# VH-VL binders against o74797: the designs that were tried, part 11

Target 1, 157 residues: o74797
Amino acid sequence: MGKFALNLNAELTGVKNLAPKDEESFYYAFKVQCSGCREIHDNAIEISRSETHSIPGSKGEANLIWTCKNCRKTCSFVIEGPFSPYNDSQETKKVLVLECRGCELVEFIPQGEWIANGAESNTLFDEIVLEDDWYDYDENASSEVSITNLEWSISKA

## First folded at step 5 (VH-VL)

Design a12 (framework fv_zimberelimab)
Fold by ESMFold2-Fast, scan of step 5:
Structure a12 (fold): chain C 157 residues (1-157), chain A 124 residues (1-124), chain B 110 residues (1-110)
Amino acid sequence: as target 1 above (157 residues)
Amino acid sequence: QLQLQESGPGLVKPSETLTLTCTVSGGSISSSSYYWVWIRQPPGKGLEWIGSIYYSGRTYYNPSLKSRVTVSVDTSKNQFSLKLNSVAATDTALYYCARHVGYRYTGKSYFDYWGQGTLVTVSS
Amino acid sequence: QSALTQPASVSGSPGQSITISCTGTSSDVGRYNYVSWYQQHPGKAPELMIYDVSNRPSGVSDRFSGSKSGNTASLTISGLQAEDEADYYCSSYAGSYTWVFGGGTKLTVL
């Protein structure tokens, strides 16, 4: 039915390769709107590439099968591939693509742990949290590092 | 109104498979608002989460038990079940089924209704 | 061991206030605001007392309150009554759709 892109624009200082920690098992959280009844649901759904389920009435598989509690419409979500590491400081880039049937993605909720490397040092930062701006120090590069001004958006892919 | 009731054998031999069923009454298991959960409590010890299932069949398991545990749901019977393989004496516990409200991230997260618990003894 | 640390026992007299701590790590209690507390009387199933750190479900006395600071969540019971004597367990979301419990605290009302 429709492909949606998750886009990121963030200011990277001294880091590169921003991505979810343990990406294959990472749970992406989205607020969704049912295509049938147009209701935006209070609870976020969680989708992981590590999980697959049979699509009812089809030979296909999805990473999540979800039923709208209001209209009972069955929805499916397929993650097309791994998250694309974000390296493009202050530029909007498509980082994840999902195919959604029966629902639309409304909002991404950036929780969980993220990873990045020092831009020149390759120092691993593996406890990054993106609910707010992130700041740390790269001992190998002797410089402050940060990820700030995070803007997540969802567009038609 | 909502009630959860565990059923299954009270005694299981070492190396066998433990099978327990939870029957839900006074409410439907086919709801997007809830997960259905198994939690155990060895005599005189604390609680341990075993696993959760959504009515669609999606499961989540305690990493320490995931190689031995399977949870399934039968929405037509309003039941969900636990299978624990290769049991040992350390699996002796009171087994509870429970309802979990909410979703990860934005939803509330708590266990609101519990069954009475069923004691399972694994003989030596 | 249990993933979350609680004191094995706590005691108080009727009318007093007591606090039970629940200490985890930066990957559970310190990270998520999904801490719940359960009361268990002998021979009975646990009953929800507090959820999402500080929220009380309908029907639970306002004598029960919850809070969190850093990696430690706390359950406070004010105006202690004899019927509060029970085991208390904390629980927290631990990431990747997994849940952990504390070891439990026995509350004795003296």
Scores: ipSAE 0.000, ipTM 0.497, lowest interface PAE 15.5, mean pLDDT 87

Design a13 (framework fv_zimberelimab)
Fold by ESMFold2-Fast, scan of step 5:
Structure a13 (fold): chain C 157 residues (1-157), chain A 124 residues (1-124), chain B 110 residues (1-110)
Amino acid sequence: as target 1 above (157 residues)
Amino acid sequence: QLQLQESGPGLVKPSETLTLTCTVSGGSISSSSYYWVWIRQPPGKGLEWIGSIYYSGRTYYNPSLKSRVTVSVDTSKNQFSLKLNSVAATDTALYYCARHVGYHYTGKSYFDYWGQGTLVTVSS
Amino acid sequence: QSALTQPASVSGSPGQSITISCTGTSSDVGRYNYVSWYQQHPGKAPELMIYDVSNRPSGVSDRFSGSKSGNTASLTISGLQAEDEADYYCSSYAGSYTWVFGGGTKLTVL
């Protein structure tokens, strides 16, 4: 079937509950491959749970409907539920599931703003950016915090 | 080739609403890769970001202007527009529309194409 | 006030190298690698010279280079030429989906 899981493995120092900021409206970016022509497209697609569109020729709805520019095949993407906050430092966990028709997810691009809480302090960090390793300071805990060694992977759900 | 062109009144009275439109040609506004942006420049002064819009209608505004500004998009006309309420003399500026690549979401964040700018004078 | 601090003016002679600084805080320039530089000639729209700290768009001379250290980004122009005379603006992502600009630097080639 066409269900894909986004998996995360990261080293958390002094933080917990890593998740997208304003998750319902957050745009997840993926490189995609058309199942029909096998082209991997140059630009990432962006998918949000806050957007829904009717699937042409179907009673169903999707969060994104996309047409392959090479073969003209119609593809659809449905996000199944919200992102699961990541708390499992140095363990691979499934954080998001998507149902994809006509296309496959190839690569996740860790963009946008993320949130986490200080592990002991519950201090809110609400402008985390994950394109590279993230470092900050928790003034309530008087300690350095970080999110490092990020490894994103996509698997069949 | 992509071109952006501002249009709207060159003169607006204090307390009224300024409305400007940017027409995009040579490329589609309905693209997940870009945001569409308003930036202004008072005569002899620096640049100030006003706000950005995604083709879906999602907006982000400069906090100092947020209570007075609305940006909207019309994908069928390949246009986006700025409304700035309750204008004062300090709103006199060249107003630019611009395209923003990636909006930091794609690991890139910069303004790559700019319109020529339109001067708006706020005066009685 | 400008959110990012630039010197109001800088000057140099043809063939010289000059550097323009852009100083922010640990919440913008010091945090994100999204600093861009724009050149503005009188009566013209700004033109992108450097993006994402140190990258050049196609068509921009390799005499222009960008860098960042701590809370300060820098634009360096080597081999100064008369046509480099312009205003230069830096910009940075500032968190919470906002962007800020520097106050601008007038470069005079004398």
Scores: ipSAE 0.000, ipTM 0.514, lowest interface PAE 13.9, mean pLDDT 87

Design a14 (framework fv_zimberelimab)
Fold by ESMFold2-Fast, scan of step 5:
Structure a14 (fold): chain C 157 residues (1-157), chain A 124 residues (1-124), chain B 110 residues (1-110)
Amino acid sequence: as target 1 above (157 residues)
Amino acid sequence: QLQLQESGPGLVKPSETLTLTCTVSGGSISSSSYYWVWIRQPPGKGLEWIGSIYYSGRTYYNPSLKSRVTVSVDTSKNQFSLKLNSVAATDTALYYCARHVGYSYTGKSYFDYWGQGTLVTVSS
Amino acid sequence: QSALTQPASVSGSPGQSITISCTGTSSDVGRYNYVSWYQQHPGKAPELMIYDVSNRPSGVSDRFSGSKSGNTASLTISGLQAEDEADYYCSSYAGSYTWVFGGGTKLTVL
């Protein structure tokens, strides 16, 4: 039913393959709006591909089943496949798709640790944080690296 | 309603393996909303997270203890257990089991229910 | 030592307010909004007082509040009462699905 895409546009300098660290167990944080009562909830929800729950009254499964505090409606979230590593510096790309029932995704919160490789060196950077611009140095390439101008957006998939 | 209770030996000799079990009552361990964790406290000192387990068997361990620690879960008995290998006097502590509210629960991450703790002394 | 730094002790009189700090690094307290606080009375297990920086569980007095600025989280207890006398521990997510604790603060009331 309601499919949403998480999109990223970022400027990559000297790095490639930007993705969540330990992607299968990574928790994606989103602000959500209940489709029934239209309330945007105070706290972000967090969803991981590694967690699976049976949907009540269905043969289907979801990565998160959540109940709206305001209207008591149950909603479900399914992550469709892994995060697609971002390599498209300064281009908007769809990096993750979620199927949401009962709620809509409003905003992505880029918490947690991310990884990337040096573009020429393949040096692993495994403690990248993306709440602000990221800067580091690639010893193997003898060059500064960065991830800047991060723009996250949510669209219908 | 939910209650956690630790059980195991009060005394372990150096170089032996410590085994502790946590029994969960008043709630199911087979819940996708929670992790089940071990935390310890040496006498007069602070708390140290040891490791966590999901009902599926997926584990996360404190890197400083990872080579010596194994956590397992038995959903049929509503229990989870800690094995700590090659114990030394520095492993003397109160050992707590606790429930961790995971990231799949409305953006929260914290330890909400704790057992009473069991004292383990490592001495010859 | 403990990964997060807390003062060893704090004291106050009944009715006063006190604040306990919890200082980490940009890789834990400074990075994530997953700071929790626990109260431990002698001979008892820790009890959750604050989670996710500033949220109170049901049943916890509104005299307890939490906040964070940079690499330092703070627990504030207003209207101090005798039963608040206890050890207080902070905890933070430290990345890679790991958690760290502070060294604890002994609160003495009067």
Scores: ipSAE 0.000, ipTM 0.499, lowest interface PAE 15.1, mean pLDDT 86

Design a15 (framework fv_zimberelimab)
Fold by ESMFold2-Fast, scan of step 5:
Structure a15 (fold): chain C 157 residues (1-157), chain A 124 residues (1-124), chain B 110 residues (1-110)
Amino acid sequence: as target 1 above (157 residues)
Amino acid sequence: QLQLQESGPGLVKPSETLTLTCTVSGGSISSSSYYWVWIRQPPGKGLEWIGSIYYSGRTYYNPSLKSRVTVSVDTSKNQFSLKLNSVAATDTALYYCARHVGYLYTGKSYFDYWGQGTLVTVSS
Amino acid sequence: QSALTQPASVSGSPGQSITISCTGTSSDVGRYNYVSWYQQHPGKAPELMIYDVSNRPSGVSDRFSGSKSGNTASLTISGLQAEDEADYYCSSYAGSYTWVFGGGTKLTVL
């Protein structure tokens, strides 16, 4: 049980405001470990702020209710607020907080589409992919832009 | 069934602009799951990626062609188009439009549907 | 990047297995797991045979398989049939939303 923070450290060249595209409906992918049996699930779970489910035996809601395939323990995940846009090149920043019950977050998988703005131009880059280093060109600033050396980590919030 | 169909001139003079259009039927171009792509093949040679466009209008171009290429999308007509400026005989090729599965959320990247191709000859 | 390196030609007899290689660099094939293979019959558009290194689309025979080791991806066709005679092209993601293709391999079924 507890709150977990997703942290990002990346080198930004010529861009600012890195965040998921359509953040409210964005699916965050995590490898998870069941607190009951300690099994790490082979496939990532996917959590979106736009999805809500009633927590069994509670008046509360969660963004995902997941059952461990090994021990059948019920786990729940709640995303606390939206992703915080990343602007701190080469500094570790807490970008997302999740409350997890019955499971722990082990690893973030940075799939999906992301957005950012040109640092000086405010040019919108709206289909950034972060599975590897990203490079592009800002026509309004006449300069190359990039997002490189991405390091994701999970800590207790 | 999804179908892609190229259209445009079969003959273009050197130094002119080549314009091709791809019409998409049986599926919507306004989808966050896909990019729409131009690929060419000179007679008897291999394939060359030209550029890709997302339904929002965002483009990515082959660096070797970037100075001469523009790809645009018209979601109201379910079409996307290629403009290639200052053509030369070396631009003679079969031009294909294709769909790229850009559902990168699931880690996929490949070209799943191709048009039949249209031959463009550049000659005086 | 101009092209990935494929052998110009490969041949086999019906029922045999053949393998076509696709060699790139540490910036494309060696870096990403986004390698796809396309079959092209004369006068036809290319058709997807393998995607993301080793996955088959629905409708593609399990005689076709893909793999990768280091900077080289491979397409293997088992139980070779006459209709397999075609040109085969590999493609790889090369970073920053760019793609490169191989020069193509002509498969002849003897």
Scores: ipSAE 0.000, ipTM 0.491, lowest interface PAE 14.6, mean pLDDT 86

Design a16 (framework fv_zimberelimab)
Fold by ESMFold2-Fast, scan of step 5:
Structure a16 (fold): chain C 157 residues (1-157), chain A 124 residues (1-124), chain B 110 residues (1-110)
Amino acid sequence: as target 1 above (157 residues)
Amino acid sequence: QLQLQESGPGLVKPSETLTLTCTVSGGSISSSSYYWVWIRQPPGKGLEWIGSIYYSGRTYYNPSLKSRVTVSVDTSKNQFSLKLNSVAATDTALYYCARHVGYEYTGKSYFDYWGQGTLVTVSS
Amino acid sequence: QSALTQPASVSGSPGQSITISCTGTSSDVGRYNYVSWYQQHPGKAPELMIYDVSNRPSGVSDRFSGSKSGNTASLTISGLQAEDEADYYCSSYAGSYTWVFGGGTKLTVL
């Protein structure tokens, strides 16, 4: 039970404001570990700020209610605020904070589409995929752009 | 054995809301192993995933339909339902409900049981 | 438009083998091992034939097999029989708990 931070370190060339596309409805994928039985689930869970459910037996709300496959314990996840756009090339920054009960976040799995702006052009790139290095060209700046050396990590917030 | 059965109107007018219900029998909808799913098929065309719901109420939607779709579950009736807002002629399709083996619990991912499908025509 | 590309039709004669391809992108078929195949006879609901790329459900003939290479998954039907004549659809996980289907392939057994 505690707060976890998703951290990003990436090399940005010619882009700024890296963030999930349609952030409010974006699904963040994580591998999780049950705090009770210590099992790490084989597949990711997915969490969105746009979804809210009542926590069983509580007056609280969560973005995801999940059941451990091994011990059947109920776990909950709350996203605390929107993703913070990443602008600090080659520096590790906290980009998202989650409060977890009954489970711990183990690994982030980047999925879906991301957005960024040309650093000086403000050109919108809105179909960025971050599972590997990303490369494109900024017509307005007449320069190559990229997002490379992506390192995601989870820490206690 | 598990059976799924769709029900709802066969005709809906453009701009109105389509509502369909799936009744599950021979098994409980309140299971951590499964998601409950809506899939459609326009006449003579292929399949399109609409959305999924977990028995807790957690939902996932096709991004192309997300602004118009709501899926809900009623565990006391062993049913789940689809609401599709602002329908147009392009929403004319066979609508299927299905069960999805959830990857969060089973480590597998597939649609294993399907209803017979119900035809919905959007026409004035 | 279908998210996954399948040939519109394939044909074969009894006893032959045929293969149906399902081509996606690095964000679905190329990324995840959650590819499934469905058989649909006229007027009927789809029926699961293959899941998680190459696994067969109980009750499905071992004449049906699945595989994947890069961004393309394949369904192979060996010892083709008249009752195999149907539409075949592939499906893949596409991330963020979203699912996509292929456009479907009509198999004709000559």
Scores: ipSAE 0.000, ipTM 0.481, lowest interface PAE 16.3, mean pLDDT 86

Design a17 (framework fv_zimberelimab)
Fold by ESMFold2-Fast, scan of step 5:
Structure a17 (fold): chain C 157 residues (1-157), chain A 124 residues (1-124), chain B 110 residues (1-110)
Amino acid sequence: as target 1 above (157 residues)
Amino acid sequence: QLQLQESGPGLVKPSETLTLTCTVSGGSISSSSYYWVWIRQPPGKGLEWIGSIYYSGRTYYNPSLKSRVTVSVDTSKNQFSLKLNSVAATDTALYYCARHVSYQYTGKSYFDYWGQGTLVTVSS
Amino acid sequence: QSALTQPASVSGSPGQSITISCTGTSSDVGRYNYVSWYQQHPGKAPELMIYDVSNRPSGVSDRFSGSKSGNTASLTISGLQAEDEADYYCSSYAGSYTWVFGGGTKLTVL
């Protein structure tokens, strides 16, 4: 029944353009709450822009069709465009928008590999993991780089 | 009674393509509740997930095998197949097909029915 | 090797209880409640014993139970019987529609 925004606030040192690696096929993991029965599911769902399914009873398409195991209500999720690269160090930015019907997004789980560029060098870092603070070294800039104090939040868009 | 049966050559030469087919009987492959899966086990070793397919044709592959693996489904024959390219001696294993309850559509995840397994030896 | 760590072997006597551990990471066992356990007798396909951490499928003895704490899942077999002697494998969802298995544990009933 609505649109939800995934927001990020992180401290970037020496890097820019933080985004998922191979974004089109990247799986975004969320904990969800069924709108019908209000149950928050124990396991996360995963949604990718690369996958589309026909919405039952509609001419529309969704990136994920999900059935609540408790009340059997059908839920659908649509990702609105690609992830917006994060460049706003220490500022909260809306990085992804999803349209959800039948369910609500509760929590984002930052899995998988991410990419970023050295801020001045454009050096590619393509094996970033964001489940904790990330640190590395930019040989071309002769400086330490990091992504720290990551705060993910979900808001209604 | 749901049954899964693997079929294909027991011997494949290095650098060639291994092709295996799983025939599903006693149930339809065209079900939203299940993925259809290939899992292998080298002799005396543990299990390794290879890939999964949904009856719509959607596939998911083990990242370590993704460049060499293709899984396909033929709903009219109630079958799904594995192609593994450029095989080497390390691909020698028992190959199982299995049914996987879809976590995406049921909220549950497990492999509930397995074929008996077919031994594939990679040797000249 | 295997993505999930299990002890290579475990042993017990008839009537005793044993526990097999399955240790992963915060990206698989620690994140998802999709842990399953499989029993494999020599020459046979694996058979599901436990799913979604602690659930038993129909037909599996209540002597088998599962649990999870942090990044470690456990299979406990109580009242050991000779027919429990087998290899046991854990499996976990690992995100992005991928699954991983443990290296397996050989249970010997002495």
Scores: ipSAE 0.014, ipTM 0.650, lowest interface PAE 8.0, mean pLDDT 89

Design a18 (framework fv_zimberelimab)
Fold by ESMFold2-Fast, scan of step 5:
Structure a18 (fold): chain C 157 residues (1-157), chain A 124 residues (1-124), chain B 110 residues (1-110)
Amino acid sequence: as target 1 above (157 residues)
Amino acid sequence: QLQLQESGPGLVKPSETLTLTCTVSGGSISSSSYYWVWIRQPPGKGLEWIGSIYYSGRTYYNPSLKSRVTVSVDTSKNQFSLKLNSVAATDTALYYCARHVDYQYTGKSYFDYWGQGTLVTVSS
Amino acid sequence: QSALTQPASVSGSPGQSITISCTGTSSDVGRYNYVSWYQQHPGKAPELMIYDVSNRPSGVSDRFSGSKSGNTASLTISGLQAEDEADYYCSSYAGSYTWVFGGGTKLTVL
């Protein structure tokens, strides 16, 4: 069992408050390694703060209860949310913390839609995808905006 | 053995709400290993996933239908139900209920038991 | 249109082998190993033939096999028999608890 932090380092040009769209229902995708058998699952698991399940054999709750395909061990994940909006261009910041039992987070997969605001204009950009560098134009600020050099990492918290 | 059976009206007028119920027998809906699912098939066309429900009441909907669909579960009756609002002729289809093995709980993913399907025609 | 692309029809003679493709994207078939195949005879509900890309449920003939390469999954039926004549559908997990199906392939055995 342990806490894991999702960290982001990205270069922000002309935008602020980078975060998942509809954060409470957003599905965070991770590659996971079972602590018991050490297998890394071929498919990513997906976890949302909006989902809650009872942990078998416990009075506790988790956002996801997952079974290792190889050893059948039960694992659980709890998001200590919400996501912290990213504002510190070119600095590594902890943006999400998860408490994991029976499993370890290996890799984050930045799927789904993200949002950000124009840094000075507050223009809403609400269809950002982060699997590649993102570029757009802020008509209210008359300037190009971008989110580039994205680096995701997972550390023990 | 496990059996799923759809029930509901075979004819619904445009703009009304379609309501279908799936009755599960030979097994319990209250199982952490499974989701309970609605899938439809318009005449002569392919399959379309509508939505899924866990016995706790957690639901997941096809984004194309999310504004019109509600799935609910009644564990005391071993049933789950579909409500589709504001129906149109394009909602005419054979509607199936099915059981889906929960990939995150079991490590496997598939629809293993299907009801026989019920034809719903949307017409005045 | 269906989210996964399948050929509309395929045909073969008894004893031959045929393959049905199922093409998705890097966000569904290409990302997850949760591809399943279903057989549907006229007037009947779909029946599971293959799950998790290549696994057979108990009771399904070993003439049926599945595979995947990149964004394309394939169902192969060897030693074709008359009773294999049916519609075949693929399905894949697409992320965020979303499921998609292929448009279906009609197999004719002549």
Scores: ipSAE 0.006, ipTM 0.629, lowest interface PAE 9.1, mean pLDDT 88

Design a19 (framework fv_zimberelimab)
Fold by ESMFold2-Fast, scan of step 5:
Structure a19 (fold): chain C 157 residues (1-157), chain A 124 residues (1-124), chain B 110 residues (1-110)
Amino acid sequence: as target 1 above (157 residues)
Amino acid sequence: QLQLQESGPGLVKPSETLTLTCTVSGGSISSSSYYWVWIRQPPGKGLEWIGSIYYSGRTYYNPSLKSRVTVSVDTSKNQFSLKLNSVAATDTALYYCARHPGYQYTGKSYFDYWGQGTLVTVSS
Amino acid sequence: QSALTQPASVSGSPGQSITISCTGTSSDVGRYNYVSWYQQHPGKAPELMIYDVSNRPSGVSDRFSGSKSGNTASLTISGLQAEDEADYYCSSYAGSYTWVFGGGTKLTVL
């Protein structure tokens, strides 16, 4: 059993409160490595706080129960609380914590839609995609906005 | 279907004001999703963005033309218009009206519908 | 002068591939993913071929593709056909709600 942190470092121009859209039902995608056989799996797993399953042989619950296709070992993943909105431009911040048993998180895939607010206008941007740098314009502030130089990392929490 | 149609005089004298109107049909100009645009092309030359307007009346102008340009919108007539002051022979061009999506939509920033263009000659 | 630099002309034979470059600065092409390409046949209005660097509108042939590296965007046309002969213009968002265009490239299909 170990805890892993998803960390973000990004350059924010004119925006604040970067977070997943509809966070409770958002599917976080990770590449994982089995602790038993050390295989890194070809396909990402997807984990959401909205899903719960009973852990076999335990009184606990997890957001995902997954079986290694190579060694057949059972793994479980629990998301600890909601995503913490990112406001720390150009600083590394722990944004999400997961408890993992039987597997390790290797890589985060920032799929899906994200949201942010204009830093001074509070304009809602609700169709942000982070697979590449994001650029837009804040009409209420009459200023350019962007989210660039995104670096996702995984560390032990 | 959405159509844009330019109208105005084909000949303007030097030092006078050029006025062009774009009529939008098949869709409403009072849309929060779009900006309405003027672009010109001198004969045998490239394209030049003149300015854009939002249905609220907010305008953005090419800095090289800003002192001479006014764009306005009339939502009741589903039209927007260009006024270019103190014209010279170098203002002779095909003038196009066009549309682009608003910046509230990530990945939607391009000119998708164009009018046929109207030729304006500046000559004495 | 145009704000974005394109070659004045490019030529190819039917079936070949050609690439048209569009070079800007770190304040337009290099900063924003809002690059579009337009095809203009003689006597007609420009028509959108590529938007947001590499996306094709419905109805545009997959022979047309777009890319970007640093301050340079590129339009590639594969399997050249006679009807591809036209002028091609690039455009980029340039910040502060302004737009710039390239000088245009005349494609001749020999």
Scores: ipSAE 0.000, ipTM 0.474, lowest interface PAE 15.9, mean pLDDT 86

Design a20 (framework fv_zimberelimab)
Fold by ESMFold2-Fast, scan of step 5:
Structure a20 (fold): chain C 157 residues (1-157), chain A 124 residues (1-124), chain B 110 residues (1-110)
Amino acid sequence: as target 1 above (157 residues)
Amino acid sequence: QLQLQESGPGLVKPSETLTLTCTVSGGSISSSSYYWVWIRQPPGKGLEWIGSIYYSGRTYYNPSLKSRVTVSVDTSKNQFSLKLNSVAATDTALYYCARDLGYQYTGKSYFDYWGQGTLVTVSS
Amino acid sequence: QSALTQPASVSGSPGQSITISCTGTSSDVGRYNYVSWYQQHPGKAPELMIYDVSNRPSGVSDRFSGSKSGNTASLTISGLQAEDEADYYCSSYAGSYTWVFGGGTKLTVL
């Protein structure tokens, strides 16, 4: 049984409640390493809480069943609950936990659209992209907003 | 039974954009087990992989076509589509849509169901 | 222009065996066990004959077999029949969720 935490440390200016847009159906992308052959795969796997699959040879279910292309070992991934909204500017916080069997998470690839609220205004920003630093303007607060210095890390949970 | 059907124009002028749609019936496109694929065949020549899409919208493109190709998916209509920009006479081909057992789920990389193909001629 | 090399043509007589080669590189055929073969009759879509080097889909005759050695995959057809006349294409996984095809081989049964 291997549990992995996805951790985030980011500098939030004028925003709060950073989370994936439509979180239940959001696809989290990870690079993975097979436990059997130790190969780190070129392609990221994509996992969503909205999907469930039967684990081969078991009555258990997972959010993704994946087969290593090199050694053919079957791996499974289970997301434990929803993403925890990030509010802890410049502090490392655990935002997502996954249970992985047969593989290890190596790297998170931020993709897709994210959401946040203006810290005082509650203005909704719903098209945030986190591949690079994000900047915008909050008309209701008459201030610039940003999400910068994004550091994603994976640890044992 | 799963069935794939291509549709779109049979004639496109040079420099225009080609748009083709594949309709999936007898199965759901919203499956983590499969990628959905466009493949073409110029007259008298071999097969060329164009691109693949996962139902989440994630795409992979042939590097030789990447700057001109967009593949999209519409899960509500059970369809996926190909846009090829700036077409030339060399883009004249039979265009096939197909299903792929995705690398991420099964480890099997083969195209198990194909549409009948649609001929696209690029000519003035 | 194809990434995998196949002979342009191969021929045999009814009842004989023939083999079609498919040569790639150490980054596709030589690296992965994800080689497939497709049969295409004139005017028809390709049909899967072999996947994962040597596996046969349900409904495909056991006269068709696949193998691989180093950078070369092979399709063997035994007990040739007239209906085997077709174009045959190999395909291989090439990493990073990309695929390459061979140029195709015309099989003539005479």
Scores: ipSAE 0.000, ipTM 0.486, lowest interface PAE 15.9, mean pLDDT 85

